# Designs tried in a protein design chat: VH-VL binders against q9nrl2r1430to1533. Part 211

Target 1, 104 residues: q9nrl2r1430to1533
Amino acid sequence: GGVHELSAFEQLVVELVRHDDSWPFLKLVSKIQVPDYYDIIKKPIALNIIREKVNKCEYKLASEFIDDIELMFSNCFEYNPRNTSEAKAGTRLQAFFHIQAQKL

## First folded at step 13 (VH-VL)

Design c4 (framework fv_nezutatug)
Fold by ESMFold2-Fast, scan of step 13:
Structure c4 (fold): chain C 104 residues (1-104), chain A 122 residues (1-122), chain B 107 residues (1-107)
Amino acid sequence: as target 1 above (104 residues)
Amino acid sequence: QVQLQESGPGLVKPSQTLSLTCTVSGYSISRGYYWHWIRQHPGKGLEWIGSIYHYGRTDYNPSLKSLVTISADTSKNQFSLKLSSVTAADTAVYYCARGPYRSWYHYGMDVWGQGTTVTVSS
Amino acid sequence: DIQMTQSPSSVSASVGDRVTITCKASQSISSYVAWYQQKPGKAPEPLIYDASSLQSGVPSRFSGSGSGTDFTLTISSLQPEDFATYYCQQSYSTPYTFGQGTKLEIK
């Protein structure tokens, strides 16, 4: 159900936002300041967009919510080399997400 | 370990161009981050001069009225400051610094050079 | 331009004291604030970023808080090496601007 699932998605997004490793994911990368980002990343997304979609009831299935979170991590690993702070933060936050998502 | 080191003349004559270079070691400029020039007048606080991103975007402090040019040489892993038509008011310690990595990340400047003293006098 | 105003301009304190330094932005800047420590003759060293996140390697006695226009740096128990000048800085928009500095002096 809709109401319970929406609350579960919002709780998980809040946990992700509050995690120490969320900083690369809080909002979209600026096209003006990082113009090469959008040459490489075709489907940009960030936690603020995902949270807005949850609040507007745009996720009809848990799989759609999970797909958007995984897209966010995939974008991180595609753009950022393995040895960057962004990629390391993404790796830790993704592991945290996988543990929490087992409850969905 | 990432290190930044400023170099250039310690004395510049009024009306000439001040040229400073920042050499970066332990990290490639072409991998990202904004790279900054900051100065500090004797006994005063910090003033941001400008920044460069490796794809060529530059941002300058408007108060410096087109007197500033920042450029990068990724093959030498350096970025440089040119300040034209200097006066005694440009006497300061000049620092180079790194950060933030992404425009949406609120990191501030995480690595600084030791600073180089520039005196403008005849 | 966004103006950053620090208070106080100087403070005298003793080892073991709790010290609070405040920074006020002329407009809302969310959490885009960093804090730096500068010792005489040295470059500024980063302490805090994103208003409240501790820079790697910085002692836990340093903490930051605030959002919007009002920001605070706290040192919970002063050590001898903490006597320095402290600066806040906004990275919300260019030109990046610094507060005027707060000099922390031995009482």
Scores: ipSAE 0.000, ipTM 0.558, lowest interface PAE 15.3, mean pLDDT 86

Design c40 (framework fv_nezutatug)
Fold by ESMFold2-Fast, scan of step 13:
Structure c40 (fold): chain C 104 residues (1-104), chain A 122 residues (1-122), chain B 107 residues (1-107)
Amino acid sequence: as target 1 above (104 residues)
Amino acid sequence: QVQLQESGPGLVKPSQTLSLTCTVSGYSISRGHYWHWIRQHPGKGLEWIGSIYHSGRTDYNPSLKSLVTISADTSKNQFSLKLSSVTAADTAVYYCARGPYRSWYHYGMDVWGQGTTVTVSS
Amino acid sequence: DIQMTQSPSSVSASVGDRVTITCKASQSISSYVAWYQQKPGKAPEPLIYDASSLQSGVPSRFSGSGSGTDFTLTISSLQPEDFATYYCQQSYSTPYTFGQGTKLEIK
């Protein structure tokens, strides 16, 4: 915790949101558009939820923040076959995240 | 220390199903790694067969997809390969391996079993 | 499928030599390349991951470089235990694919 840690998490979330490959991750998957998603994925999450948790100071440790980001990518790769545009975007965004997360 | 051990019959007859099991010790397969099967034909290079994530999600090599099934048994800490309708071309050393944690795909396969030799002959 | 092509297929070298092995992907794969060493009768052992990161316990004479389509494994001062077959592997897209291997043998 602390103000400097909140700033670091907020900065990283903003960088992820701005990335060209963030589009599958910005908001929770729509049940109307993807009706079987919630039958497969039991712990849904998205960047808007993570950002809200950062703003409410819900992450006490960097590891908790990293776990939520990794859950988001894990959900993407569990649901989407690796040759899909969603999985390809996830692969590139996760690589970017791993480089940035070394700062935490 | 994490160890992987392949087990199964060393001799399989043509047209039968090859069944191999990988037993993982010192580490839970439910901890979020991908688990892989790789084979190596005599005198040749490595061929990726497929992978499984503890949730049951599988990815298969398209050249083998109609013939291959990978499954996991988290209670036994094992994952298994079934390859149906085998021929002499399936003669190889079969390896199991631990892949990256969750979606850290660029980390490669860091722990390998010793391999088990499978010969397909009458 | 992404194809990985290694060059050379075999190389003869002497202890103390600098050895370079290359690997070319048929499409851009970022840094999603690992390198493995395999000795006769043994399982492959990881050397490099993420194109340039050294696996724990691997001697510093091994190094990897590259991104996109062109990747290189270098052994700066060859030791007797380094004579083996080396494989590159991409993990960018399934199916995961390996290069055909480079056999490093005594000159």
Scores: ipSAE 0.000, ipTM 0.601, lowest interface PAE 11.5, mean pLDDT 87

Design c41 (framework fv_nezutatug)
Fold by ESMFold2-Fast, scan of step 13:
Structure c41 (fold): chain C 104 residues (1-104), chain A 122 residues (1-122), chain B 107 residues (1-107)
Amino acid sequence: as target 1 above (104 residues)
Amino acid sequence: QVQLQESGPGLVKPSQTLSLTCTVSGYSISRGYYWHWIRQHPGKGLEWIGSIYHSGRTDYNPSLKSLVTISADTSKNQFSLKLSSVTAADTAVYYCARDSYRSWYHYGMDVWGQGTTVTVSS
Amino acid sequence: DIQMTQSPSSVSASVGDRVTITCKASQSISSYVAWYQQKPGKAPEPLIYDASSLQSGVPSRFSGSGSGTDFTLTISSLQPEDFATYYCQQSYSTPYTFGQGTKLEIK
């Protein structure tokens, strides 16, 4: 990717981080607080990891960036029952992401 | 437009395994929606068979759990149903459907395939 | 398992009539109810989700209401194309279950 692509990814990650519904996604799930998470979720990811990958220029294609964000939401919906505050936040944040990702 | 299409044999012999595939177009099954199999016996109502999340996590109707397997192939954008040891009671129209998993606002099964008729007969 | 019971099993009505179909869950399911319309030889089509929210593209004459155990689908002014079987479905817990269906016959 070019400079334009990197600035677009950075802007989108910043918008996601600042969204009210980002709280379940800011950092990796704690093994101490949620001991069975890593038995179920094989590819854990969070916004802090994605942001670091953007800063290190590790995304070469928009599709790679989008795949990591979608993986984050997929993990949320796989682990969390649909009536939880985590799943509700994920649903709203994912809808916001889909609107913003149209710019990529 | 998201579309689902069932495919598989229209006739299966008793005691054999019924195998059906659902092909999804216009949407990736990897994106956090649950995918369902539902059947309808002749002249009867709807019966939920089971569901799969793209990760491979499955939920089955307890009445069928020992007989049913649902799997997904994300590279082909397909998910499949295997029902073992079939009998005449498994004669039905089989549907695949997408669950719009929106958590707080459940959209139910918002996209359905057209259905495929399966007859179990010798 | 959560049982969904529909009433009536069939109803005959004239174009322009108000039609009401009810659905009762064997336990509280909050608002996790969807309603479907099925025409002969066709797959079910979604009408209502989350008990009262109208599916995109569905005519405004359809409405849903209820919470807990008692749910209602209403057609405010019946049209000829509304001849169909109607099903309620709970998605509160697996196994997901459907009502037995209500056949709507237009006179």
Scores: ipSAE 0.005, ipTM 0.580, lowest interface PAE 12.5, mean pLDDT 86

Design c42 (framework fv_nezutatug)
Fold by ESMFold2-Fast, scan of step 13:
Parts: structure tokens; C-alpha cells; sequence
Structure c42 (fold): chain C 104 residues (1-104), chain A 122 residues (1-122), chain B 107 residues (1-107)
């Protein structure tokens, strides 16, 4: 059945959200708790924003969707040192994403 | 392992300044997002005293009426609390605690010292 | 200041029971809530951060939920080592504030 199937982009976002390593990426970094984040990261993004863009059909090409996911990981690695839990989670989740993105 | 250890005098006279130090091991203090002092009065709950950020900026509980100073010495991997003009009401167990730098999800205070008991009495 | 109010102030329960503790913020604080467990004579230990995320090493019987003003800590099957005082804490704005504590006692 096709009529109630999730789009490929939404299926992938759901898989990312369900992954154990998604916790650093579920929502935007708090400006209150991490005030210097937005001085360093100029294009903040998170899975909840990406999912909203998918639901509003804002991605015209698979490459645009992939670019937003990669931006999310790039922001993580730019802000967080490699030895942090955030960076380790990002590394594992990015590897998972690369495998799943082959289906797009 | 990351450990925090409070140290300072267990007995302070009224009107004097209480001085406590938190020594951090297994982790660089400059990597912490901010470092907290919390206290607990006998038989009561937890009260936040103040915090110091990695940048050196401080935030204090307004209820302490500017009696609090928190400072950090990154070369010694320590941060300290000074509470001036103490009274019997400042008798408490004092804790230091860490918030890790660049934590996406604010853990709250993920590592605490064991606490040091301070009695204010003549 | 943001006030954190816990309910109940004390609860008596038996091993194996499901226990729920609630925490209400005086204003919306999104998900900036942590939960701590404190045993007599010991420092508080973190259980939950960001309202619902389990601290590493904490048993899976502990869970947190809620957003905005109403938050809940649940222990799905109480164990003997769980008898302690539990505190919620908001980190939405300074001064950071704790709930008054909920004492979990043996029935």
C-alpha cells in the first residue's frame, strides 16, 4: 500500500530520531544554557526543524535534504571537541545516516 | 573518572568570611561549561548559590545580597566560593558540581563533590 | 524567580510498586528540568536531564516526562535502593531553583 506510506525523507528522519545517538540532534541548542553556541554556529539546525521542512514539502531535491542533515552533523563537529559524548554520538549517527541515505 | 572535592574550614565564626575550594581531577576546568556551588541546610532541601562560566563570568543567587564571590584558577584546576558576613543561617553542607562544556542537552549537574559540612558558631 | 513545587512531599511505597513524583514550574520552562536522587548523608546523584533523558548508568526503571510546566519522574518497579529523597531542578533561567524534595519511604 501506497496511500498511507511515509515519504522516503520522513521515513529516514523517523529512523534518525529513533536512533540511540539522536539525543544531541532532536531540537535546537538552548540559547539560555549554551549562550556562545550561536556566536560560533551561524546556521543552526536540528531534526525537529528538518522534519517540519519535510512535512511542508520544502525539499525539492534529495540533495537539499541531505545538505541539511550534513549541516547538522557539521555544526556538531565544529562546536563539540572530538572526545565529547555529543561528538561521539554524532559520528555514529552520521555513519548510520550515510548507510540509510543510499536508499534515497 | 572525573571527581570534585570540596575543602575548607568546618567551623567559621559569625561575621567572618567563609572560603571553600573545589578541586577538580580527571577533567580540565577550562572544558566545563560552568561550575556550581550548591548548599543544603540541615534537614532541608537544595539551594543554588551561584556559578562560574568557562569565560570567568559569574551568576549569583540574588537572595544572598551580593555576599557571594565565585572565582576559578584554571592553572590549579580549582574554583572557589567566598561568602562574607556569615551567620548561623549559613550552616549547611556545601557542594560543588559540574555542567560539562558544549553539552547539547544540559545534563543539569552531572558530577557533584561529596560535600563539606560548614558550621557557623562562636 | 521560577518556583518548582513537588508533589507529594512524601510517599510510602513497597518494593515492586510503581511510584510517580510530580514537579510543577511557576512558568513554562520547556524541557529544562533535571531530577536528582539523594540518600541520607550523601551528595545528590543525577537521574534525568532534559526532562526525559536518562543519565548514563541509571537503571531503566527510572523515567522522566513532561514539558512546559508539568513534569513527572516515574519508578516503574521500586527496588530497596530507591528509598531516598528526590529533587527536580530547572535550568531555564537564573537563579536555578530546586523543588522542595519528595521523600520516598518504606511502607
Amino acid sequence: as target 1 above (104 residues)
Amino acid sequence: QVQLQESGPGLVKPSQTLSLTCTVSGYSISRGYYWHWIRQHPGKGLEWIGSIYHSGRTDYNPSLKSLVTISADTSKNQFSLKLSSVTAADTAVYYCARVPYRSWYHYGMDVWGQGTTVTVSS
Amino acid sequence: DIQMTQSPSSVSASVGDRVTITCKASQSISSYVAWYQQKPGKAPEPLIYDASSLQSGVPSRFSGSGSGTDFTLTISSLQPEDFATYYCQQSYSTPYTFGQGTKLEIK
Scores: ipSAE 0.000, ipTM 0.550, lowest interface PAE 14.5, mean pLDDT 84

Design c43 (framework fv_nezutatug)
Fold by ESMFold2-Fast, scan of step 13:
Structure c43 (fold): chain C 104 residues (1-104), chain A 122 residues (1-122), chain B 107 residues (1-107)
Amino acid sequence: as target 1 above (104 residues)
Amino acid sequence: QVQLQESGPGLVKPSQTLSLTCTVSGYSISRGYYWHWIRQHPGKGLEWIGSIYHSGRTDYNPSLKSLVTISADTSKNQFSLKLSSVTAADTAVYYCARSTYRSWYHYGMDVWGQGTTVTVSS
Amino acid sequence: DIQMTQSPSSVSASVGDRVTITCKASQSISSYVAWYQQKPGKAPEPLIYDASSLQSGVPSRFSGSGSGTDFTLTISSLQPEDFATYYCQQSYSTPYTFGQGTKLEIK
């Protein structure tokens, strides 16, 4: 384990993962169970992928990290109608993210 | 708040068709979800009969496929089960239930009716 | 068809006990498992979905774990209202199948 404090990106991803509304975003959508998802969503992403990119130091700028998180929310709102539990969870989690991202 | 309620005959004669209806309130069935029929024989566990998706697509338990029809009447916000050629083995409590097929998770069956008892006897 | 086998078929326990119920699938089903509680004369109530996610409104003493073929429901500190029959269910493929049930009885 690390002796040093976690990076700002790692701390923020951990906060997102622990949030009650993270459930639609934890892992990639199954192609077998939701086959039409990948016909609609051309750049799939999830929190587990973003966290792996943080751990591998693949984000050079805060804007690159923010872009991946925003892509995740954009995909959610593109696929899911506004009245779904996924879209509502996404709306709340995105608002939480915008507040936390001010630290970056 | 979404509620489901089963209705139909309490007694059915052998060889006849069992017809049950599930009335849905608080949500329009044409807008989403899978809508299921499940039964439970006296003193036994749960058996999935089949489902209808909001689009009208149906899936049936292969053990019952030749005997089962599930349909929806969106104008009445109801879906129904018809089970043909019933025998005493079809005596059970019948439940209707809802599940979601959402992009990242299968939520189990999150809303259930109270159940209706059906006895098949002469 | 995917067979779901629960163990044990019945368990006797006391209030405050940690209770574990297991469920084994005949083939890999990833995390597509739900758990239900049923009391006599009542419809089943959902407890857990996607193997480990707690259904809204369900007490935190209930937890689920597992992936692939082996799944577990745990009650960390048994309460009087928890004496019921518990069922696992797979939603990986149709037909949806349930375990045979585990009856949790007062010791």
Scores: ipSAE 0.000, ipTM 0.553, lowest interface PAE 14.4, mean pLDDT 85

Design c44 (framework fv_nezutatug)
Fold by ESMFold2-Fast, scan of step 13:
Structure c44 (fold): chain C 104 residues (1-104), chain A 122 residues (1-122), chain B 107 residues (1-107)
Amino acid sequence: as target 1 above (104 residues)
Amino acid sequence: QVQLQESGPGLVKPSQTLSLTCTVSGYSISRGYYWHWIRQHPGKGLEWIGSIYHSGRTDYNPSLKSLVTISADTSKNQFSLKLSSVTAADTAVYYCARGGYRSWYHYGMDVWGQGTTVTVSS
Amino acid sequence: DIQMTQSPSSVSASVGDRVTITCKASQSISSYVAWYQQKPGKAPEPLIYDASSLQSGVPSRFSGSGSGTDFTLTISSLQPEDFATYYCQQSYSTPYTFGQGTKLEIK
C-alpha cells in the first residue's frame, strides 16, 4: 500500500519492538546456538527482517504485513513448547498485535 | 541422574594458566544445554565466567574476555576452562553448571558441580 | 550489562515467618529470572526458574513472582533448613548476572 499504510506498519513494528515480550522476535534465531531450528522452521523471520521490508516498501497490502507478523508467531509456537518463556512471550505479544492490527 | 564434577590442580602460581575440567555424567553434552563456568570469591557472591554450546559457540564475561577460553570435548563428555595470567584476585571456588536447552535458556542453571577451590599463591 | 539488585542484603527471621526477598533488574528482562539457595560450603541449589516456576523437588513453601524489572522470592513458612544465602540471576542477556545475595539469618 500507500504512504499512510507504510507509516502505520513502521509505527506498529516500533511498538512491537518496544514491547516487553519482543525479546524472542528481535533477530533471527542463531544457527550456532540452535542448530536444529532451521531443520524445523522453513520460513524463518524476525522483527528486524520485517522492519527492513517495511523500509524497502515491500508490503503493498496490509494483509501481506499481517501475514509476515503471523508467520513469526506461528514459527514461535511450532518450535517452542507451550510451557516455555518464548511461547508465553509470543502469546502475549500476539494478543497485543491483534488489538493494534485492527487499526490497519 | 545428571551429575557434574569439577577437577583441576587447586593451587596455581601467579602469571600461570588455570586449567579446570568439568566431567558430565548422565547426560550427553552434544544433546544440548549451555554449559557454564561460575566462580565465587571468598565471602563474596557469584560471578558468571562464560558458557559453551556443543557447536563451539562460546560467550564470555566481558570483564574476563581476553583471559578466558572455554572448550568442549564431546567424545569425553567434558568441558574445560582456561584462565590465563592469573593473579591472587582469581582465588575462588569454581563451579560448572548446566543451563537452558533449546528455548529453555531462560530456565537458569539446573545442575551444578560441587565446586573446586583454586588458590593463586606463590 | 544488566545489573541485578537484591533487597534486603540481610534479613533476620524466625521459624514459621513469611519471608520476602526482592530483586530489581536495571532493564526489562521479561521472566528470565532464576533463584538459588546456597548454604555455607555448598554449591548453589536451584529453587525457581522462569520467574515463577518451581524447580522439581523444591518444597511448595517457596514461590516466585514478577516480570519486567521487579521480581520476588517468597518463603511462606520458614523452616530451619531455609537459613541460607539467596541469589537471583538473569539469563536474558550475556553476561549473565547475579544479585549480590540476601543472607537469611536466624533471629
Scores: ipSAE 0.000, ipTM 0.554, lowest interface PAE 15.1, mean pLDDT 86

Design c45 (framework fv_nezutatug)
Fold by ESMFold2-Fast, scan of step 13:
Structure c45 (fold): chain C 104 residues (1-104), chain A 122 residues (1-122), chain B 107 residues (1-107)
Amino acid sequence: as target 1 above (104 residues)
Amino acid sequence: QVQLQESGPGLVKPSQTLSLTCTVSGYSISRGYYWHWIRQHPGKGLEWIGSIYHSGRTDYNPSLKSLVTISADTSKNQFSLKLSSVTAADTAVYYCARGHYRSWYHYGMDVWGQGTTVTVSS
Amino acid sequence: DIQMTQSPSSVSASVGDRVTITCKASQSISSYVAWYQQKPGKAPEPLIYDASSLQSGVPSRFSGSGSGTDFTLTISSLQPEDFATYYCQQSYSTPYTFGQGTKLEIK
């Protein structure tokens, strides 16, 4: 009682943000620096947006939260060639997410 | 509850193309995970054939790469295997499975179909 | 390709026994090993992932250990339903490769 407690979604987002492989996912891709990204990726998303949605209680079901995280990874693998540092970071972070998401 | 089920012809003639489909229920392929095909020859161990991510990215066993195509149809929630120019050596039980992530960092396959027996014979 | 070699190829044991099977990778694969159980006529079922993490729903008598090239699956107290063939698999790089299997038979 009287102590702030993190939601399961917030705890998981914090874990993802702190992971060494989160760097491609922290913020939306810059349309100025990578203009063709937005020609290819129709539903851009990033961890800062997902965390904001968690904080505003916009996820009513665990499946909605999981869908947004999976969309983020899907966008990474669609845009980035397999041998890039972005795709490799995404692969490792997604594996970490899948293990942690078993608790949801 | 996530379930996978293989379907396709049980008998294929030599030199033809083997076509198998895996139907996924309880989870949308478009959400992620890697989706795998594995086979098991009579009385032998397991052989990984390949995998697909719903974006179209595929990884194939190099021993089979020139003969294998894996595709996904997210509207039907299915993914499929085509193995061309089959021989008697392709006689096996074929499994589809869900894996946690991409090939080099894969933590294992957590959901498997029941398997479908394919015999290659004239 | 990474070769996975299991030993023993078969083992005979009694209910209540502690059973260990080993898997050796031809090169270092960190902790990227999974273990599967297969009963006759059935699909493989996952037991362990990431060398030592227990798959949800798997009894705690199963445990995995190892890193690098040498990995072990242990059943601490064998039960009648555990008689099956066990496979290790490396998930470090494609192509994914499996060990040849260890058949666990009733003594």
Scores: ipSAE 0.000, ipTM 0.565, lowest interface PAE 14.2, mean pLDDT 86

Design c46 (framework fv_nezutatug)
Fold by ESMFold2-Fast, scan of step 13:
Structure c46 (fold): chain C 104 residues (1-104), chain A 122 residues (1-122), chain B 107 residues (1-107)
Amino acid sequence: as target 1 above (104 residues)
Amino acid sequence: QVQLQESGPGLVKPSQTLSLTCTVSGYSISRGYYWHWIRQHPGKGLEWIGSIYHSGRTDYNPSLKSLVTISADTSKNQFSLKLSSVTAADTAVYYCARGYYRSWYHYGMDVWGQGTTVTVSS
Amino acid sequence: DIQMTQSPSSVSASVGDRVTITCKASQSISSYVAWYQQKPGKAPEPLIYDASSLQSGVPSRFSGSGSGTDFTLTISSLQPEDFATYYCQQSYSTPYTFGQGTKLEIK
């Protein structure tokens, strides 16, 4: 069989997942641990959901992919105060994303 | 309507532990927000003591030299402050407050208790 | 720690006056500033959050502005009930810190 190269979106999601600051973003927030999260955040998303959408070819434009990643960071900053470890991780990971997204 | 009410002894002896409780009504602590303790020395401004999230996560003012413990009891809808080894300098009005966590951009404390006066004297 | 410095420490004004209170942070704090009003014997009441957003129920004569290090609270037409002490607060990082307060007194 043939070898297929990873799409630019797949490569970027893998880089985000492997980043040291990805831990708050790997999976959807738990209702058991954080029961009020879904009262506040109306469009929850995480890297596992975004990766699934990439694998199913649901992003037709780079802007749609970027919008979902930005929604993930926006949700983080909406829920978590600036002084939290989650928000600090989000700030660093978002900066990394902005650098990498220039390749798109 | 959300209301916060402080309770505890008005008089504490030097070297003892000050214990205050904030009772929350009209909102469940387990639904979120950060819950804060603030104090005000006579004739002075406001000093932030610390905060708790119902998961047990706490943040404390480092200037209080590890003398502070904040805890939450979600079954009673209360959170509490313990300040150990008190001195006359800990004489103040103590307030509990609810802080915005809802929007990272909308930081502030939107609901405050009426305050409880604590005097440290022999 | 982030130091918040208010000016003036006190101001005397008459009903109908425009009053401006300033608050300066020792480092950039973006827009993470709240303003509170405190009357003698009472708890502080929130006026402004996120530098310029008016708290629900607060009269429109109160407004906030600024970003970075310099912030202002303005009362556009002073009313008798506005004589109080005003505090700014940063929530950019812990420990959260307040300004020293500005006492607004009857002229």
Scores: ipSAE 0.006, ipTM 0.579, lowest interface PAE 12.1, mean pLDDT 85

Design c47 (framework fv_nezutatug)
Fold by ESMFold2-Fast, scan of step 13:
Structure c47 (fold): chain C 104 residues (1-104), chain A 122 residues (1-122), chain B 107 residues (1-107)
Amino acid sequence: as target 1 above (104 residues)
Amino acid sequence: QVQLQESGPGLVKPSQTLSLTCTVSGYSISRGYYWHWIRQHPGKGLEWIGSIYHSGRTDYNPSLKSLVTISADTSKNQFSLKLSSVTAADTAVYYCARGPFRSWYHYGMDVWGQGTTVTVSS
Amino acid sequence: DIQMTQSPSSVSASVGDRVTITCKASQSISSYVAWYQQKPGKAPEPLIYDASSLQSGVPSRFSGSGSGTDFTLTISSLQPEDFATYYCQQSYSTPYTFGQGTKLEIK
């Protein structure tokens, strides 16, 4: 990316945010309201945090960006049983991500 | 397809306890959603009564001053409202609804029951 | 408690009109606003969540905007089936509160 252009990472995050299945991933789960989430999930992450890291130029390699997105999906599947709307949304969004990530 | 259905008596006498049940189909109430009771007085807007979370946590509207109890029966996939010492002011349509998943509060209530009419009169 | 105030309380509009309904929160609530449509004799149906996100299956003529204290629901080209009462709702803190409703009548 150039100074006046969106980075490849930012473009992909924007596409993920706009996807119908992004709803479980937009923001972090609250520690106060759902403390059991943080007993299970050791490295919480969400699309708003990933987008902030992109904007601050914190990803030096495409692999680091991909790892954070995959962590987000891994957290979803670890916490949510496979037959939930969250896990189903995660499965579809992850498939979309895998197609888009081939361009990175 | 997730569906919610309210059930209970259509007529309750003043000073008695109103008991309503919401039966959930197509999704387990023991999952990470909040489950709500909302009511609507004749010709007026919506009033949130309270909610229950799968852990057993409950939140109640303070205006109802401990007259409300919400409970869940996961074996029947139901949650229930008890409103004690009812008066004519409790005449309303009562709705159950599925709220946000876990702490994702910005998502609102995505599934509602059809509503059940309750009249409080002698 | 957070008070939600809607304006107008009622509006009459013709098919094809752009209609805007506003909702004001008594304190900042970020984007924690949902909009619902209620037709006579029926339960409320969700239209918008997180201030601007369209519920799946809702027609694209509906849109939401705003953050902080001021929120809007817009119907870009009114249809006959849009006759209904519209409610905003905050989920920022308990008790959850609704606006008083806006009744939309199509002439």
Scores: ipSAE 0.000, ipTM 0.565, lowest interface PAE 16.3, mean pLDDT 86

Design c48 (framework fv_nezutatug)
Fold by ESMFold2-Fast, scan of step 13:
Structure c48 (fold): chain C 104 residues (1-104), chain A 122 residues (1-122), chain B 107 residues (1-107)
Amino acid sequence: as target 1 above (104 residues)
Amino acid sequence: QVQLQESGPGLVKPSQTLSLTCTVSGYSISRGYYWHWIRQHPGKGLEWIGSIYHSGRTDYNPSLKSLVTISADTSKNQFSLKLSSVTAADTAVYYCARGPWRSWYHYGMDVWGQGTTVTVSS
Amino acid sequence: DIQMTQSPSSVSASVGDRVTITCKASQSISSYVAWYQQKPGKAPEPLIYDASSLQSGVPSRFSGSGSGTDFTLTISSLQPEDFATYYCQQSYSTPYTFGQGTKLEIK
């Protein structure tokens, strides 16, 4: 990725963070609050980690950035039953991401 | 190119365990998606057997009861089906497939193996 | 379990015809339906996902529509290579279920 791509990734992460439905995704799930999470989810990720990877220039391709965001949603839907507030927030935020990602 | 390839014995004896493996190339199982086993009896339609997510979470068709086990080996990029106590009714072509995902992304099974024929016969 | 019922079970049509295949779910499944094409001796090939989204590489003469319980696959101008069996499938809940199939035969 070039400087222009890094700026685009940063802008998109900021928009995701500001979205009302970002609350389940801002930081890694707490092992204290959700003790079985890390038994089920083998590749945990959150928006703060993705933003750090953007800032450290770790994404070479837009597809790598998109894969990490999709992994975050995949983890949400794997762990959380469909009727939970987490899964509902994830569904709405993922739809928003899909629209924004078309610009990448 | 993502490819799935089934392998296992073409002939299994009644009461034995059928064991099939799906080898995935061009995509890492540990990166996501659900991975499925589907079968098709001679001259009939498609029957979903079950699925696995790389975490080890499985979903099985209740009609197969406790007879089915699906497992994944992410180090080999493979997932496998074991069907115990087989009968002639288990004679079918067995397919492995990728998808669907629960959200906006790939509600269908987008990549399929070519299928492997299994005959249950004495 | 959610039952998927296709209509018709078989249809004969001529090249250039518009062909419609329907699929009915026993309960509302939103848009969680996919359509597949299967030729003799071959694995099913995906055509449509999320009721109306065309799989990459599938000709534009194929389209899907519907929501809730009633779904339709349409081939706007039948080609010789379209002779096949077509299946609908729901992914709304496990066990995932397929329709019984519709065999499309060229007259």
Scores: ipSAE 0.000, ipTM 0.561, lowest interface PAE 13.9, mean pLDDT 85

